# Designs tried in a protein design chat: VH-VL binders against q8is19r433to663. Part 3

Target 1, 231 residues: q8is19r433to663
Amino acid sequence: GSNIIAQQITIIDNEMLMAIPPSQFLHKSFSKESKSPQFHDMVSKFNEWARWTSSEILSKEKLVERVVTLSFFIDLAKSCVELGNYNAANAIVGGLNHSSISRLKLTWERLSTKVTQDYDRLLSLFDLSMNYKNYRDEIKSTKAKIIPYLGLFPKDLIAIEEGNDNFTNNNLINTEKFRLLYQTIKKIQSYQQPLFTFKTSEPIKQYLKNISNGLSEEKDFHSISHKLEPR
Key: E = the ipSAE of ESMFold2; O = the ipSAE of OpenDDE; V2 = 0.75 times the mean of E and O plus 0.25 times the DockQ between their complexes.

## First folded at step 1 (VH-VL)

Design c7 (framework fv_cixutumumab)
Fold by ESMFold2-Fast, scan of step 1:
Structure c7 (fold): chain C 231 residues (1-231), chain A 124 residues (1-124), chain B 108 residues (1-108)
Amino acid sequence: as target 1 above (231 residues)
Amino acid sequence: EVQLVQSGAEVKKPGSSVKVSCKASGGTFSSYAISWVRQAPGQGLEWMGGIIPIFGTANYAQKFQGRVTITADKSTSTAYMELSSLRSEDTAVYYCAREDFWSGYPNYYYMDVWGKGTTVTVSS
Amino acid sequence: SSELTQDPAVSVALGQTVRITCQGDSLRSYYATWYQQKPGQAPILVIYGKNNRPSGIPDRFSGSSSGNTASLTITGAQAEDEADYYCNSRDSSGNHVVFGGGTKLTVL
C-alpha cells in the first residue's frame, strides 16, 4: 500500500533536492526559472503531487471508491511524514484541502474516525500560523534525515536579504547578514544526503515521475466536483 | 583533515605592499570563513579581516580599512591577504585560520585550523 | 585587549589547578573560544562554545561562562601546558572578531 508509494515519492523528492546547486538559492535566483531550473523542477513536482491528489479523488464517480481514495491519500501523507518527507506530505495535504475536494461532504462524512483524526493532525502540522511554528518545531526536534518543505527556504532567504543591508552603518560588509545567508544555505545542503534505506520499485517510480500525463487540469476541478456532489 | 599552507617569509620596504597566500587542502574551503590574524613580535593576536568564499565577500577590522584586501580563488582553494602602504609597525607574523560560522550559530564562532604563519619584515 | 580583558600572567604549580579569566560585554552574547600558543608556533584551539574540546585536547582543559566573564580551567597542570592563552569572541555587533590580550601561564 501507501508505504511503498511513500518510499518511491521520497526517492524522487530526494533525487530532485540533491540535484539543486547551492547557487540557485543565491541572489534570488529561485525567482526566475531560467536561473534555477532544478529548484523549479522540484517546485513543479510539489505542485504535481497536490494536483495528483485532487485529480485522483475527483476521478472516482462512485462514492465508495472516492472514500477509499480519500482515505488512501490521508494515509499516504501520514506515511510521508513518518519517512521524514515533509515536502510531499505538505503537497498532498494541499491537494486534500483544495476547495473542490473539501466541499465533498458526503465523501468526508464517510471517513473512519481514525482517518479523520490522522487528517486533523496533518492539518495542524502544516498550519500556516506563527510562520509555520508547528512544522518548524517538529523538524527542530528530529536528528534523522528529512526532506523539508522546500517552499520555506525562499521565504527565509528573502526575509534575510531584505531585512539586512549589504553594508553596516560604518560602510563595512554586514558579516551577520552573510552569516545568516550562509547558515541557511548550509542547512539546505545538510538535507542533500543520499537515501540508503529504501528500495526502488521501478514501475511505481516511473508512474510517479510521469504522473502529470494523466492528471485533470485544475480549471476543471470545480466542474467535476459539482457533478459528483451537486450540493 | 584540512591543512592551511601559507606562502614564505617576505622582507619589504616601507610604502610597498605584500600579498600572502593561504592554500587549503584535504577538506572544505568555500563553506567556511578564512580569517587573517597577525602578531607583532612580543605582542598579542590581532584580527585583520576575513572572507566567506561562498558569498565572495570580505569583512575588515576598522583599523585596516583601506589598506587590506582579502580575496579567495575557489578553483584553487586559496585565500589571499594583501596589505598596502607598509610601515615598520606592520612587521609581524601573519596567520590564516579557518573559522566555523555555522556549527555554533548564534552562540559562538571558532577557528579550528591555523596556518603556520608568514613572517613579514618591513625595514629600510 | 580593549574589548576583552585578560590578566597578563598567571602561575600554577605542577599538578595543581589554575583558572584563566576573560572579561568583556560581548561575552553576554557569545561564548568565548580559547587558544593555546607556544613560542614559535601557531595558536591551537583548546576550548570552544562554553565547554567543548576538539579531539586531541586533554580533558584537564575545561571552560565556563557566567555573565560577562569566561574562564579556562586546567585541572592538574602539566609542564607542557606552559604557554600563552588567548580568549576570543565577536564584538557586540557580531561583525568583528576580538582577541583578549593573552595570559602567559608559567608551570612551576
Scores: ipSAE 0.000, ipTM 0.447, lowest interface PAE 14.5, mean pLDDT 84

Design c8 (framework fv_cixutumumab)
Fold by ESMFold2-Fast, scan of step 1:
Structure c8 (fold): chain C 231 residues (1-231), chain A 122 residues (1-122), chain B 108 residues (1-108)
Amino acid sequence: as target 1 above (231 residues)
Amino acid sequence: EVQLVQSGAEVKKPGSSVKVSCKASGGTFSSYAISWVRQAPGQGLEWMGGIIPIFGTANYAQKFQGRVTITADKSTSTAYMELSSLRSEDTAVYYCARVPYDEFTGYYMDVWGKGTTVTVSS
Amino acid sequence: SSELTQDPAVSVALGQTVRITCQGDSLRSYYATWYQQKPGQAPILVIYGENNRPSGIPDRFSGSSSGNTASLTITGAQAEDEADYYCNSRDSSGDHWVFGGGTKLTVL
């Protein structure tokens, strides 16, 4: 089911996270792909998880299959959260919340109450309000190995870099700014550890690593959405 | 295609209240937040507050705290903004706007209603 | 607006490049969005998340940000670009939205 797939996604995300050198989080290197290839590989994979979610749902011409697929991805995002993979969970929620998917009223109306409640909880967890307060509060209290939402690292580092001058009013190095940057990078590095309990399923892992090979650059998600469920 | 359809123009007396509606058509209403923004004649845009319909939780700009109430009815896909204790300074066009959840780029208002003119005069 | 500041007016010659700026401390933590408003019309989203364009927005519109400043750039300005432009972001607490005062663009 969804648990095995969530485990393989988590293995992939963890391998990519561990491959990012600390230098790619310095001096806004993450803003340029040429200076941060491993970071951008993981960003690309995050976007693939989101597109994969939307694409799979839109590929289902029959309403009943579309409902089953929508339910599956909600369960998959939930499983990712339960495994501590907030990165992939957020990506999947992004795909579910895409306007081409969220407009499929007939599909959403057929979800069970339980699945709808699970989705509501996921939306709450990843709500951007108050600088991702709900998400930050949840990960702050957890002591398990996690893969945090990748997108908050650049935001936090930019906030520190831009919020503090490199020099004090006397042209001295701002030690507080560099202390904050160092602590943030060390926190990121604390997440870069191997997984101990998940086993690799090579067939599933290879499928997930290559999901973009099945996604057409020519697909128009909104056009497909309107054909499945007209205005 | 998602559209936000707002209620018609209103003329109100000072001290009264006004309730403006915003009906979403197309898409899943509860998957998005709805913001309310006003614009006085010849003035700029001013955010009043917003609501996340799936939670029923509303958030208000400090200036309007205590006299604005934003609600949502999921069954009719309609959001409401009620402003009480009206003053002449509340004469404005009131807009509702949809806010999607976008994890990399943050919240933004991608679909706007056409606006509801509220005139406060005696 | 006090939280986000914009110059009230700017002019550009037809076909030239213009840069509209938005300044505020919250922009160190949050990306700006940009809206275009023509007289008698509702605002239209032009740029979100620093430099993303919605479908239907011409590629001559782009966004950038650095420090406490966000910018909207229009390359090769056209007559139909004449409008008011508003920046929008979170306040410093992250709890509320704040608009800039708006910049009236005149295309000469």
Scores: ipSAE 0.000, ipTM 0.408, lowest interface PAE 16.1, mean pLDDT 82

Design c9 (framework fv_cixutumumab; at its last look DockQ between E and O 0.01; V2 from the best seeds 0.00; counts 0 for: pae E 16.1 > 2, placed apart)
Fold by ESMFold2-Fast, scan of step 1:
Parts: structure tokens; C-alpha cells; sequence
Structure c9 (fold): chain C 231 residues (1-231), chain A 122 residues (1-122), chain B 108 residues (1-108)
């Protein structure tokens, strides 16, 4: 079921998160793969979760199987949130919200009311409006171990760096800028904790690690989508 | 200190409904899930369902689907369980229990309320 | 009715080791959690994950898992350990929780 897969995704995401040295978030190192290989490994995996979601749904030629697969990925994203994995949950929601998937009206209209409501709540949680306000409010309110959405850290660090001068108007070091940078890095480090509670399913884990071997390319998504539902 | 405070004992007639509350304190409400577990006199524990408060999504055990509704009010840090179409066999102690995910790992029932006794009279 | 099977009763002499077992197919995929319940009281969590104890649980309590079986071991049982012990895990779907029937432990 979706929960065991969410557990294995969370093990993988946490291993990758823990492998990122804090230095890869300093001096905009994250902007270049050569300076931030572990950070970019995790970004690549986030993109694989999203492509996997879209690709699996688009691989289902039969409407009934497509509805089942769509329902599965909504439940999977929900399970990831339940386990504190906001990174993978957001990636899956991104795959579900891809235009090649969102246009499949025959598929969406056959979802149960419950699954549709679950998806609406996920969309609300990861709504990017007001700088991800809903997501940020939820993670601020939790003390649970989480895997945060990795993509917000580069954005926040760039905003701090570009929004604040290195020196004050009196040509003194801007201690507030460096305090904000330090607090952001310390927050990232607080999330880099080991997991102890999930059983590793080696076959599932290996499948998920090598997921890219069977994925359709994103450039083909719209072509496939229109063949499944021409309207 | 984490506490789950449940509402008081209820005596109900067959065919009525009961709504039990569970108020969380001593931690952030959205940092955990809330489940409902019942125990009939002299019998074992039975999971009824749970809710993820940050999403407002509830999930129910097959036996109770259609009869149980679990909700959460984030503003009061309170979860509710409503059970309808009561029968004498629903006489039990109803517990709320929280699930958490912290740096020690994930554990679904780490703190329990003291229980609410619901008696369904013949 | 229940996916997890426990023996209804077990006895142990004071200071000796006892093993309480829980069996079910879902245990191949999910760890069992173990709860202690004394008469008139709510259950308390004693073991979760592979072999983790919450703060305040004595180190004489340990957990293990192999295949479709999970075990709670009490090494050097004390009088206050006399209670009902329940295992809990996810069902086959991973979306629901199921409890074992409980094991009544008597300390002689």
C-alpha cells in the first residue's frame, strides 16, 4: 500500500538530506552543481518523484487504471505528509498538478469525493501564494521530525543575501543579515536527524532509488496526455 | 508536559449518537495525529480511526466506516469523535491517543487520554 | 476479525525472563508497537520501532522482530510488570491500525 512506499521514500529523502554538508548552503554554493553535489542529488531526486508521478499516470491507457493510479498518488502524498515528509509530498503534488495530468478531465471526474477533497487539501498546503504561507505556517507549528521542502532554502538564502547589505549605512558589518543567514542554516541542520522507526524494504527501496530507469521524458508528457484524452 | 484531556462519561439510549472530545495541551496540536481507540468491558483494544489535524483528513477502520466521524478544531486544539446509531455493544471506554514524529522516530500512540466511559442502556 | 495474534496469557517467575509474541503478515512490512495496560488505566507505550523505549520505560523491556513475528521481552520481570500487553501495527493497506488480542502477564 501507499504507507510502506511513503516510508521507503522518507528513508531515501532523509539519507539524502543528512548527506548535505551545511557549506553547500553558504555563499550561494547551491547555484552550481560542482559546488553542491549532495544538494543537487536531492534536487534531482525531488524532480524524479514528480516525473515518476506524472509518468505512471500517463502510462495507464485504460481509464479505470488511470483513476486508480491517480488515487494512489494522492494517497501517497497524504501519507508522506503524515510521516513529516513535506519534500516528497510537494514533489508528488507537483507531478499531479502538471498540465499533462490536470487536463485529464475524464480521469479526475471519476475520483471519489473523499480523494478529491484530500487532493484539494494537499493543493492548499503547498499553495505557493504569499510565499508558501500555508506550508510555512504548518511547519512552524510542528516540533515533529520533518523533511522540509528543500527548494525554499535557496530562495530564502538568496532573499536574505540580496535584500540586505553586508554593511550598514554607517559602514559597519550588518549583524542582522548574518544573524538571519545563521538562523536559516541552523534550522536546516535541525532537520538533519537520523530515522529509527521505519522498516527498510530492500526491494522497494532499490526500486525507488532506480526509478528513473522506466520514466517517460517530460517532453513527451503532453503528446501522451492528448493520446489518452484527445479533448 | 503533554496531556490529552477527554470529556466526561456519557449514558445514551440505543439509536442515539455520542460525541466525545479530546483536548491536547503541552505541545503543538499540529505536530501530531489523533486516533480514537475503544475497549469494551473485559475486552481488548480496537482502533476506530484517526485524523491528521494539519490536513483535516480523517481515516476510519472498516468496521466503523459510515458510523464514526472524527474532526479537529485547530483553534481549540481539540479533536472529536462522533459515533452514531448506538447499540448496547458500543458500551466501552473510548480513548484518544496521539501519534508523533520526532527525532526519536515515529510513534503513533505515545500519549493517551484517561478514557471516556460511554454506556448504551438497553 | 484481528490480523495480529497473541497468546491470551503467560506467566513468569519474579526476576526471570518472559517473551510475549505477536504474529501477523503485516509485521513483515511494519514494526509492532507494544502497550502496557493495568486495570482501570489507559495503555502506555513501552516499545516502538525496531527496539526503542520512550523516556521512563525501564531497560528490562526490549523488542525484536523477525519475519511475521514481533516479540516483547521483559528481562528480570518485576511485580509491577503484571499487566495486559498489546501489540499494534498497520494492516495490509498501511492505512489502518490493528491491535492484537492482548496477553495477560502474571508475575508469580
Amino acid sequence: as target 1 above (231 residues)
Amino acid sequence: EVQLVQSGAEVKKPGSSVKVSCKASGGTFSSYTISWVRQAPGQGLEWMGGIIPILGIANYAQKFQGRVTITADKSTSTAYMELSSLRSEDTAVYYCARGAYDDSGWYPFDYWGKGTTVTVSS
Amino acid sequence: SSELTQDPAVSVALGQTVRITCQGDSLRSYYATWYQQKPGQAPILVIYGKNNRPSGIPDRFSGSSSGNTASLTITGAQAEDEADYYCNSRDSSGNHYVFGGGTKLTVL
Scores: ipSAE 0.112, ipTM 0.698, lowest interface PAE 6.4, mean pLDDT 86
Fold by OpenDDE, look of step 2:
Structure c9 (fold): chain C 231 residues (1-231), chain A 122 residues (1-122), chain B 108 residues (1-108)
Amino acid sequence: as target 1 above (231 residues)
Amino acid sequence: EVQLVQSGAEVKKPGSSVKVSCKASGGTFSSYTISWVRQAPGQGLEWMGGIIPILGIANYAQKFQGRVTITADKSTSTAYMELSSLRSEDTAVYYCARGAYDDSGWYPFDYWGKGTTVTVSS
Amino acid sequence: SSELTQDPAVSVALGQTVRITCQGDSLRSYYATWYQQKPGQAPILVIYGKNNRPSGIPDRFSGSSSGNTASLTITGAQAEDEADYYCNSRDSSGNHYVFGGGTKLTVL
């Protein structure tokens, strides 16, 4: 199982989420790193989760080990979803969907039926179609504490900012626009709550916080992949 | 079939170090844990520490903290246990064992190596 | 660090039932795992979790827990069951493992 790792990932993500001031979501502050350092820290961590996923799989020269590792990360993503950490889950799925990983046909073909089905469910959940409809439906259906996919925060806020004028045709303040922005930010804040369901494993947490130290560069992924499974 | 193959018997002098290897084959490695358990002659089992190979993170029993180092080579599916500052009381059979994680933590040791005898004598 | 205690020796008549008990504070929070060890051999996992048997372990082996105790029960002891039995659990922190002192089972 991967639950303990998923828990620590979730702790890390939640701490980062909680550290983002609401002000960084105002006036498109998230578009500039200097104005939104905590937001960008969490974005960096998201990318790091994805890179970690791909890097670990590509580090396995033996097919059997590669299959096991691939299975592990699928299970890890699943575990994250079960814990309500959709952010990390989507990051891991991103790593799995990287072209350097998806091309590893020998590896994917060796997955069990169950693991393959689990992966398919993950893909369905984080399908981009209709503006992440499946994901949005999923998070609406849950009342539990979750860590939403961070990438949709800017998207949704920009849609409101750019889709509405600040003033009406009569030069009055567009109160509806600001109401929408307020509601969206309030929703974000509602997710910025502490976790009480599991304990910190300090060694694992610290490792995961500094996971970039041992990862391959993305620029090398395809080269490594082709070396592993030439085509 | 999962197998854990350990390195051969060691004879060491007091104050020296010993490094025992445990190679996993026939199954999974990186997604599980490898622990080291020793047993002195006529004594019980004693957990020394364990590692999560995929992360390279090791935990140690307090008794051995600072004197034992557990590592793993993911490329060779091999775990290592190095014990320094050897004493006569470190004479024991050293086992590696494979575990995993459940929903709340580490999983039982379902596979064991055959053990490595380490003898510390002047 | 947590400690697990168990009786150093117990005996059972052939075909009878015997219970080996392990006691420790960590058992309030974590399940015990049980290992069988015969002379000159590595330990073998016999019971883990609430009452799980690995493949190959006879169904006469069962596990139970109550409060700060865990028990391994052999219902209908066989001659080959004569061995040392060790309980194991995570400690109170959950980050380390601890073994009991072991119980030598004699089948009469």
Scores: ipSAE 0.018, ipTM 0.552, lowest interface PAE 6.7, mean pLDDT 90
Fold by ESMFold2, look of step 2:
Structure c9 (fold): chain C 231 residues (1-231), chain A 122 residues (1-122), chain B 108 residues (1-108)
Amino acid sequence: as target 1 above (231 residues)
Amino acid sequence: EVQLVQSGAEVKKPGSSVKVSCKASGGTFSSYTISWVRQAPGQGLEWMGGIIPILGIANYAQKFQGRVTITADKSTSTAYMELSSLRSEDTAVYYCARGAYDDSGWYPFDYWGKGTTVTVSS
Amino acid sequence: SSELTQDPAVSVALGQTVRITCQGDSLRSYYATWYQQKPGQAPILVIYGKNNRPSGIPDRFSGSSSGNTASLTITGAQAEDEADYYCNSRDSSGNHYVFGGGTKLTVL
C-alpha cells in the first residue's frame, strides 16, 4: 500500500509546484498571501500533510491500530523519499515528530526494529543541523528529478535579501546579490518540470486533496494524546 | 518541425573514446530532454542516459556510470555523448532522441536522430 | 524487478489482430511507450501515455495496460506493420528509462 498513496501525494505536490510563478519568490512576495497565492497553497498543503499524519495516529484509540498507523506513515514518508518527493516526506516526518505524537511511548515501543531504523534515517535526513546539511547533500548528489522541500527557499532568499544591499558603497548595482537571487530562482525553476508519469487514481487523489475537511484541529492534539497515553 | 542532426560514423580502437554530437533545430516552445539510446548489431534499444539542456543535469543508466558523459551547449542547441574505455561490445548505432512535455505530463521520445554508427575494432 | 519483458517474436496473418505485450513491475506505476523500428531506420513513436497516438500513426494502433502488463494492439494488420516493436518506461524509482527487449512482428 504506501507506494500508491505516495505516488498520488507526489502528483498533487508536483501540480502545485508547477503552478507557482517564479515571481512569487521575488521581493519577499512569499511573506504575503495576496502576493504569492500559489506558493501559499503549497505551504498550506505541506501543513495539511503534517496535520493529516498526526491526526490519523491520534484518531486510533486502540494501541494496535495506532501502531499500525504509525508504521504506515513512516513507510509513507520513506516511499515519498524514494519517489523524490522530499517536500511531502518532510511534512510527514514533521507530523510524526509533533510533540503530541512523539510522547506516545507505548505506541513507539511496539514498532519493529526495521521501522524504527527507517524513522531514524528519515529524522537524520531532515535534521536542521548545519542548515539542513544532510538534506542539501542528498539533493545535490541526486541525478533524478525531485520535488524539493519548498520551505527552505524562503529562508535562503531572505538571507540573500537581508545580507546584501541593492547598491554597493559606491552607489553601483550590487551584481553579487542579484546573481545569488537569480541562481536560487533558476534552481526553483529547474524543479518545475513534469517528470512524473504515475498513473492517477482519481478516488485517492480526491481524498488527498480534501483531507483537511475531516482532521482534528491541532489545538486538540495534546488533549487527545493525553487521553490515549496518560503520563 | 524538429530535426536532430547527428555527427558522422566513427571507427575506434579498443580503449579509446568517442564523442557523438546531436544538433537540434526547428524548436518548439515546450521544454525538452535529450536522451542517448544505442543499438548493437542485431540487438535491441538500450537507454544510456539523458540531459535537460537548460539545467545541464545529466542522468545515466547504471551500466554506463563512469564511462559516459552527456553534455549540452545551449548556444548551439547541441548535445554531446562521450563514451570512454571503448570495447568491441560498444560497436553500435547511437541515437539521440528528444523528450518533450505534453498535456498528459509525460515525455515520449518524439524525435530521433538518424543514428551514428560507432565501430570498435583493432 | 524493473526489467521490461517482451516476447521476441509474434506473427499475425494479414488483416488480423495482434497484441504485443510488455511486462514489468514498474508498469504498475508508469505508462508504457511504444516505438516501431524498421530495418536500417531510427525508431518512431507509435503510442504514448495511456493510449495516445501521434499524428501520422494509423488508428489501427492502440495501447492499453493492466497491472504489470502493457499491450500494443494492431487491428487489421498490414504488410507495412512488419517491424520491431519496443516498449519503454521508467524503472521503479522513476529515475531511468528502460526498454523491453523488442518484439519482431511478422505479417504473414
Scores: ipSAE 0.000, ipTM 0.443, lowest interface PAE 16.1, mean pLDDT 83
ESMFold2 (binder alone), look of step 2: mean pLDDT 89; pTM 0.927

Design d1 (framework fv_dalutrafusp)
Fold by ESMFold2-Fast, scan of step 1:
Structure d1 (fold): chain C 231 residues (1-231), chain A 120 residues (1-120), chain B 107 residues (1-107)
Amino acid sequence: as target 1 above (231 residues)
Amino acid sequence: EVQLVQSGAEVKKPGESLKISCKASGYSFTSYWINWVRQMPGKGLEWMGRIYPGDSDTNYAGKFKDQVTISADKSISTAYLQWSSLKASDTAMYYCARGYEDYLWGFDYWGQGTLVTVSS
Amino acid sequence: DIQMTQSPSSLSASVGDRVTITCRASQSISSYLNWYQQKPGKAPKLLIYAASSLQSGVPSRFSGSGSGTDFTFTISSLQPEDIATYYCQQSYSTPYTFGQGTKVEIK
């Protein structure tokens, strides 16, 4: 089931989040892999979750199996949200929203109404409009431990750094800029807590840690998609 | 406030059985591993094993696998370390410590320790 | 089993000195290394996890670095209350293993 897999994904994501030193968020270090290896490991894993989602659906030549797999990943993303793992949920939604998947009209038409509604709620949650307003409102209202969408932190830190001068008009240090940077980094650190306490399933965890070994390359997705549903 | 409170010191003779306890409070007991660590007098720390109270799954270090039994009682948030037959070489301080499924975290909360003395 | 070797086994330093302890793993453990402080008669206390992350409430004079097989623990300015034995621990795989400990004393 999707619940046990969501738990194992959350264990992996939390281990990776915990491994990121705060220094990797300083001085735009996240823009260079050599200066932020743990941050980029987690970014790489986010991209693997998305690619795994698309690749797995595209691997199903039979329509019935493709519908079942699509439904599974929608349920998996929903389960990740329920566990507070917004990072993996957003990655999975990204894989589902890939053009090579979204074009599979025959597959989407055969989803149940409930699963379609679940997917619409996920799309709304992770909508980019108004600087991820729906997502930001969601995490602000929650009081449980979460794994936030990792990609939003560089955006916030760059916006603060580029939007504010280091010095005031009086050539004094801009304490407001540094206050905002400090508060953002402290907020990131507040998420680096071991509150996800699900038991490891070693077979599932090892499969998920090594998923890249069997995934199709993104460059091949379009070709595969058109072979499955040729229009 | 997270606390691990261990049972009091024990003085035993070789061949006797013993069960010591570690009572957890201030967190979800079934959601974290409890680790047992031995420290012989004047020596370093040795990991003995762990239990996940939520389903009673256990892992033991090879040296301790057939020497001790680790168990837990969810209803009273208590973990146990048990010997069927003590040896003089079991004389040590025994600590319980909270651990995580997340391998990057160390043992963040420790009990105060239970001193076990085994002598004739 | 993964073997952890600490160096030195003991050291004596003056208040204000920089103290460095090293820990070597018999195989790569990535960043799955923790550092503990144990004062006489007390339980160990976690100072550093994930090789370099400072535990909440621990003074900033304590730091850790390294990855793979070689790790260092540093006290930037030794204080009297830092007299203790320090242990590294790998949490990469069970059985979890500790270094033999480094006893830190004031001259």
Scores: ipSAE 0.006, ipTM 0.454, lowest interface PAE 13.9, mean pLDDT 85

Design d10 (framework fv_dalutrafusp)
Fold by ESMFold2-Fast, scan of step 1:
Structure d10 (fold): chain C 231 residues (1-231), chain A 122 residues (1-122), chain B 107 residues (1-107)
Amino acid sequence: as target 1 above (231 residues)
Amino acid sequence: EVQLVQSGAEVKKPGESLKISCKASGYSFTSYWINWVRQMPGKGLEWMGRIYPSDSDTNYAGKFKDQVTISADKSISTAYLQWSSLKASDTAMYYCARVPYDEFTGYYMDVWGQGTLVTVSS
Amino acid sequence: DIQMTQSPSSLSASVGDRVTITCRASQDISNYLNWYQQKPGKAPKLLIYDASNLQSGVPSRFSGSGSGTDFTFTISSLQPEDIATYYCQQYDNLPLTFGQGTKVEIK
């Protein structure tokens, strides 16, 4: 199953998270690939997880196979959440929510009630309304090791950086701004732990590390989607 | 087909309020940022701000944060740009444009509305 | 704010000519730059994104290059329908900023 694949994804994501130096979250370095190569490697991998999800579903010309594949990725995202990997889970949900996938009504209507309920729970968890309130509440309630959703950190850091001056109106250092930045970075560092004890499956891990070799280009998603389910 | 359709031209007097619209169709409205861009007569393009319709998260260029309000109604896939009190200097063509949510890979405006011409004169 | 400076402000060239427009950022923006075309009375149209990627449906005569602070936009063989104003735009940091524009005219 999906659990073994979720474990291998989590090993990969954790290795990449651990490799990011804290400096890549400072001074908006994360906005430039040249100044934050490890951060952007992980962003690139997040985007590959999403594109992999969409590409696999769109590669299935037969409706039955497309339904099976859609069900698999919903279960995979659920397994990632259960393992504490919110990053990959959100990437997979992003791939499922891509307009080229969400429009495949014949495929979605054939999902079992259970799988549909699982997907609705994932959509609720990663609902970005109220600044990702459901996700943030979930993270606060867990005491297990997690891999957090990467996209939330740049958003939080940019909000702190842009919402506050480096100096107060008296031309003094803004202590509150730097305290908030420090706390956010320390929180990120708290997630960079080598304590996942999952067993490595080298064949699956290598496949997942090199998935980009078999993916459809995003520019082709819409045209493929319309060929599969016109109208 | 993916498109953004803006409301029609407006002629207003200084001090009047105005709300112009940008209606999206053919895509998931809540999955894309909507940006507002101003072009004064004979001038270049100037970014005003943006909104993410799913949660109404907004960003404004500093010059515009106290001048205009950007909002969206996801039930009718429509974004808005509003002035409480227009000035002659607000005379311009106003465009809306969508940007993919993925803030880590780029901010490119791939689909644009046709523009709304706003003329403010006494 | 990041300032974007385009050069030249305007140019006139003949059909078939190679046209080059440059864009300079006031600070390093990596490859986070887009190019737009605006024909008279029309909305802007995306031509190039992330400095060098051609938007789907855009003719191959258009290209972009550069990184850091210096960027180039090229039309390899100018066509009559290319009469327009061209804008660079950075997205390295908010607010998003555009160059002043380069008006391209045919002789």
Scores: ipSAE 0.000, ipTM 0.414, lowest interface PAE 15.7, mean pLDDT 85

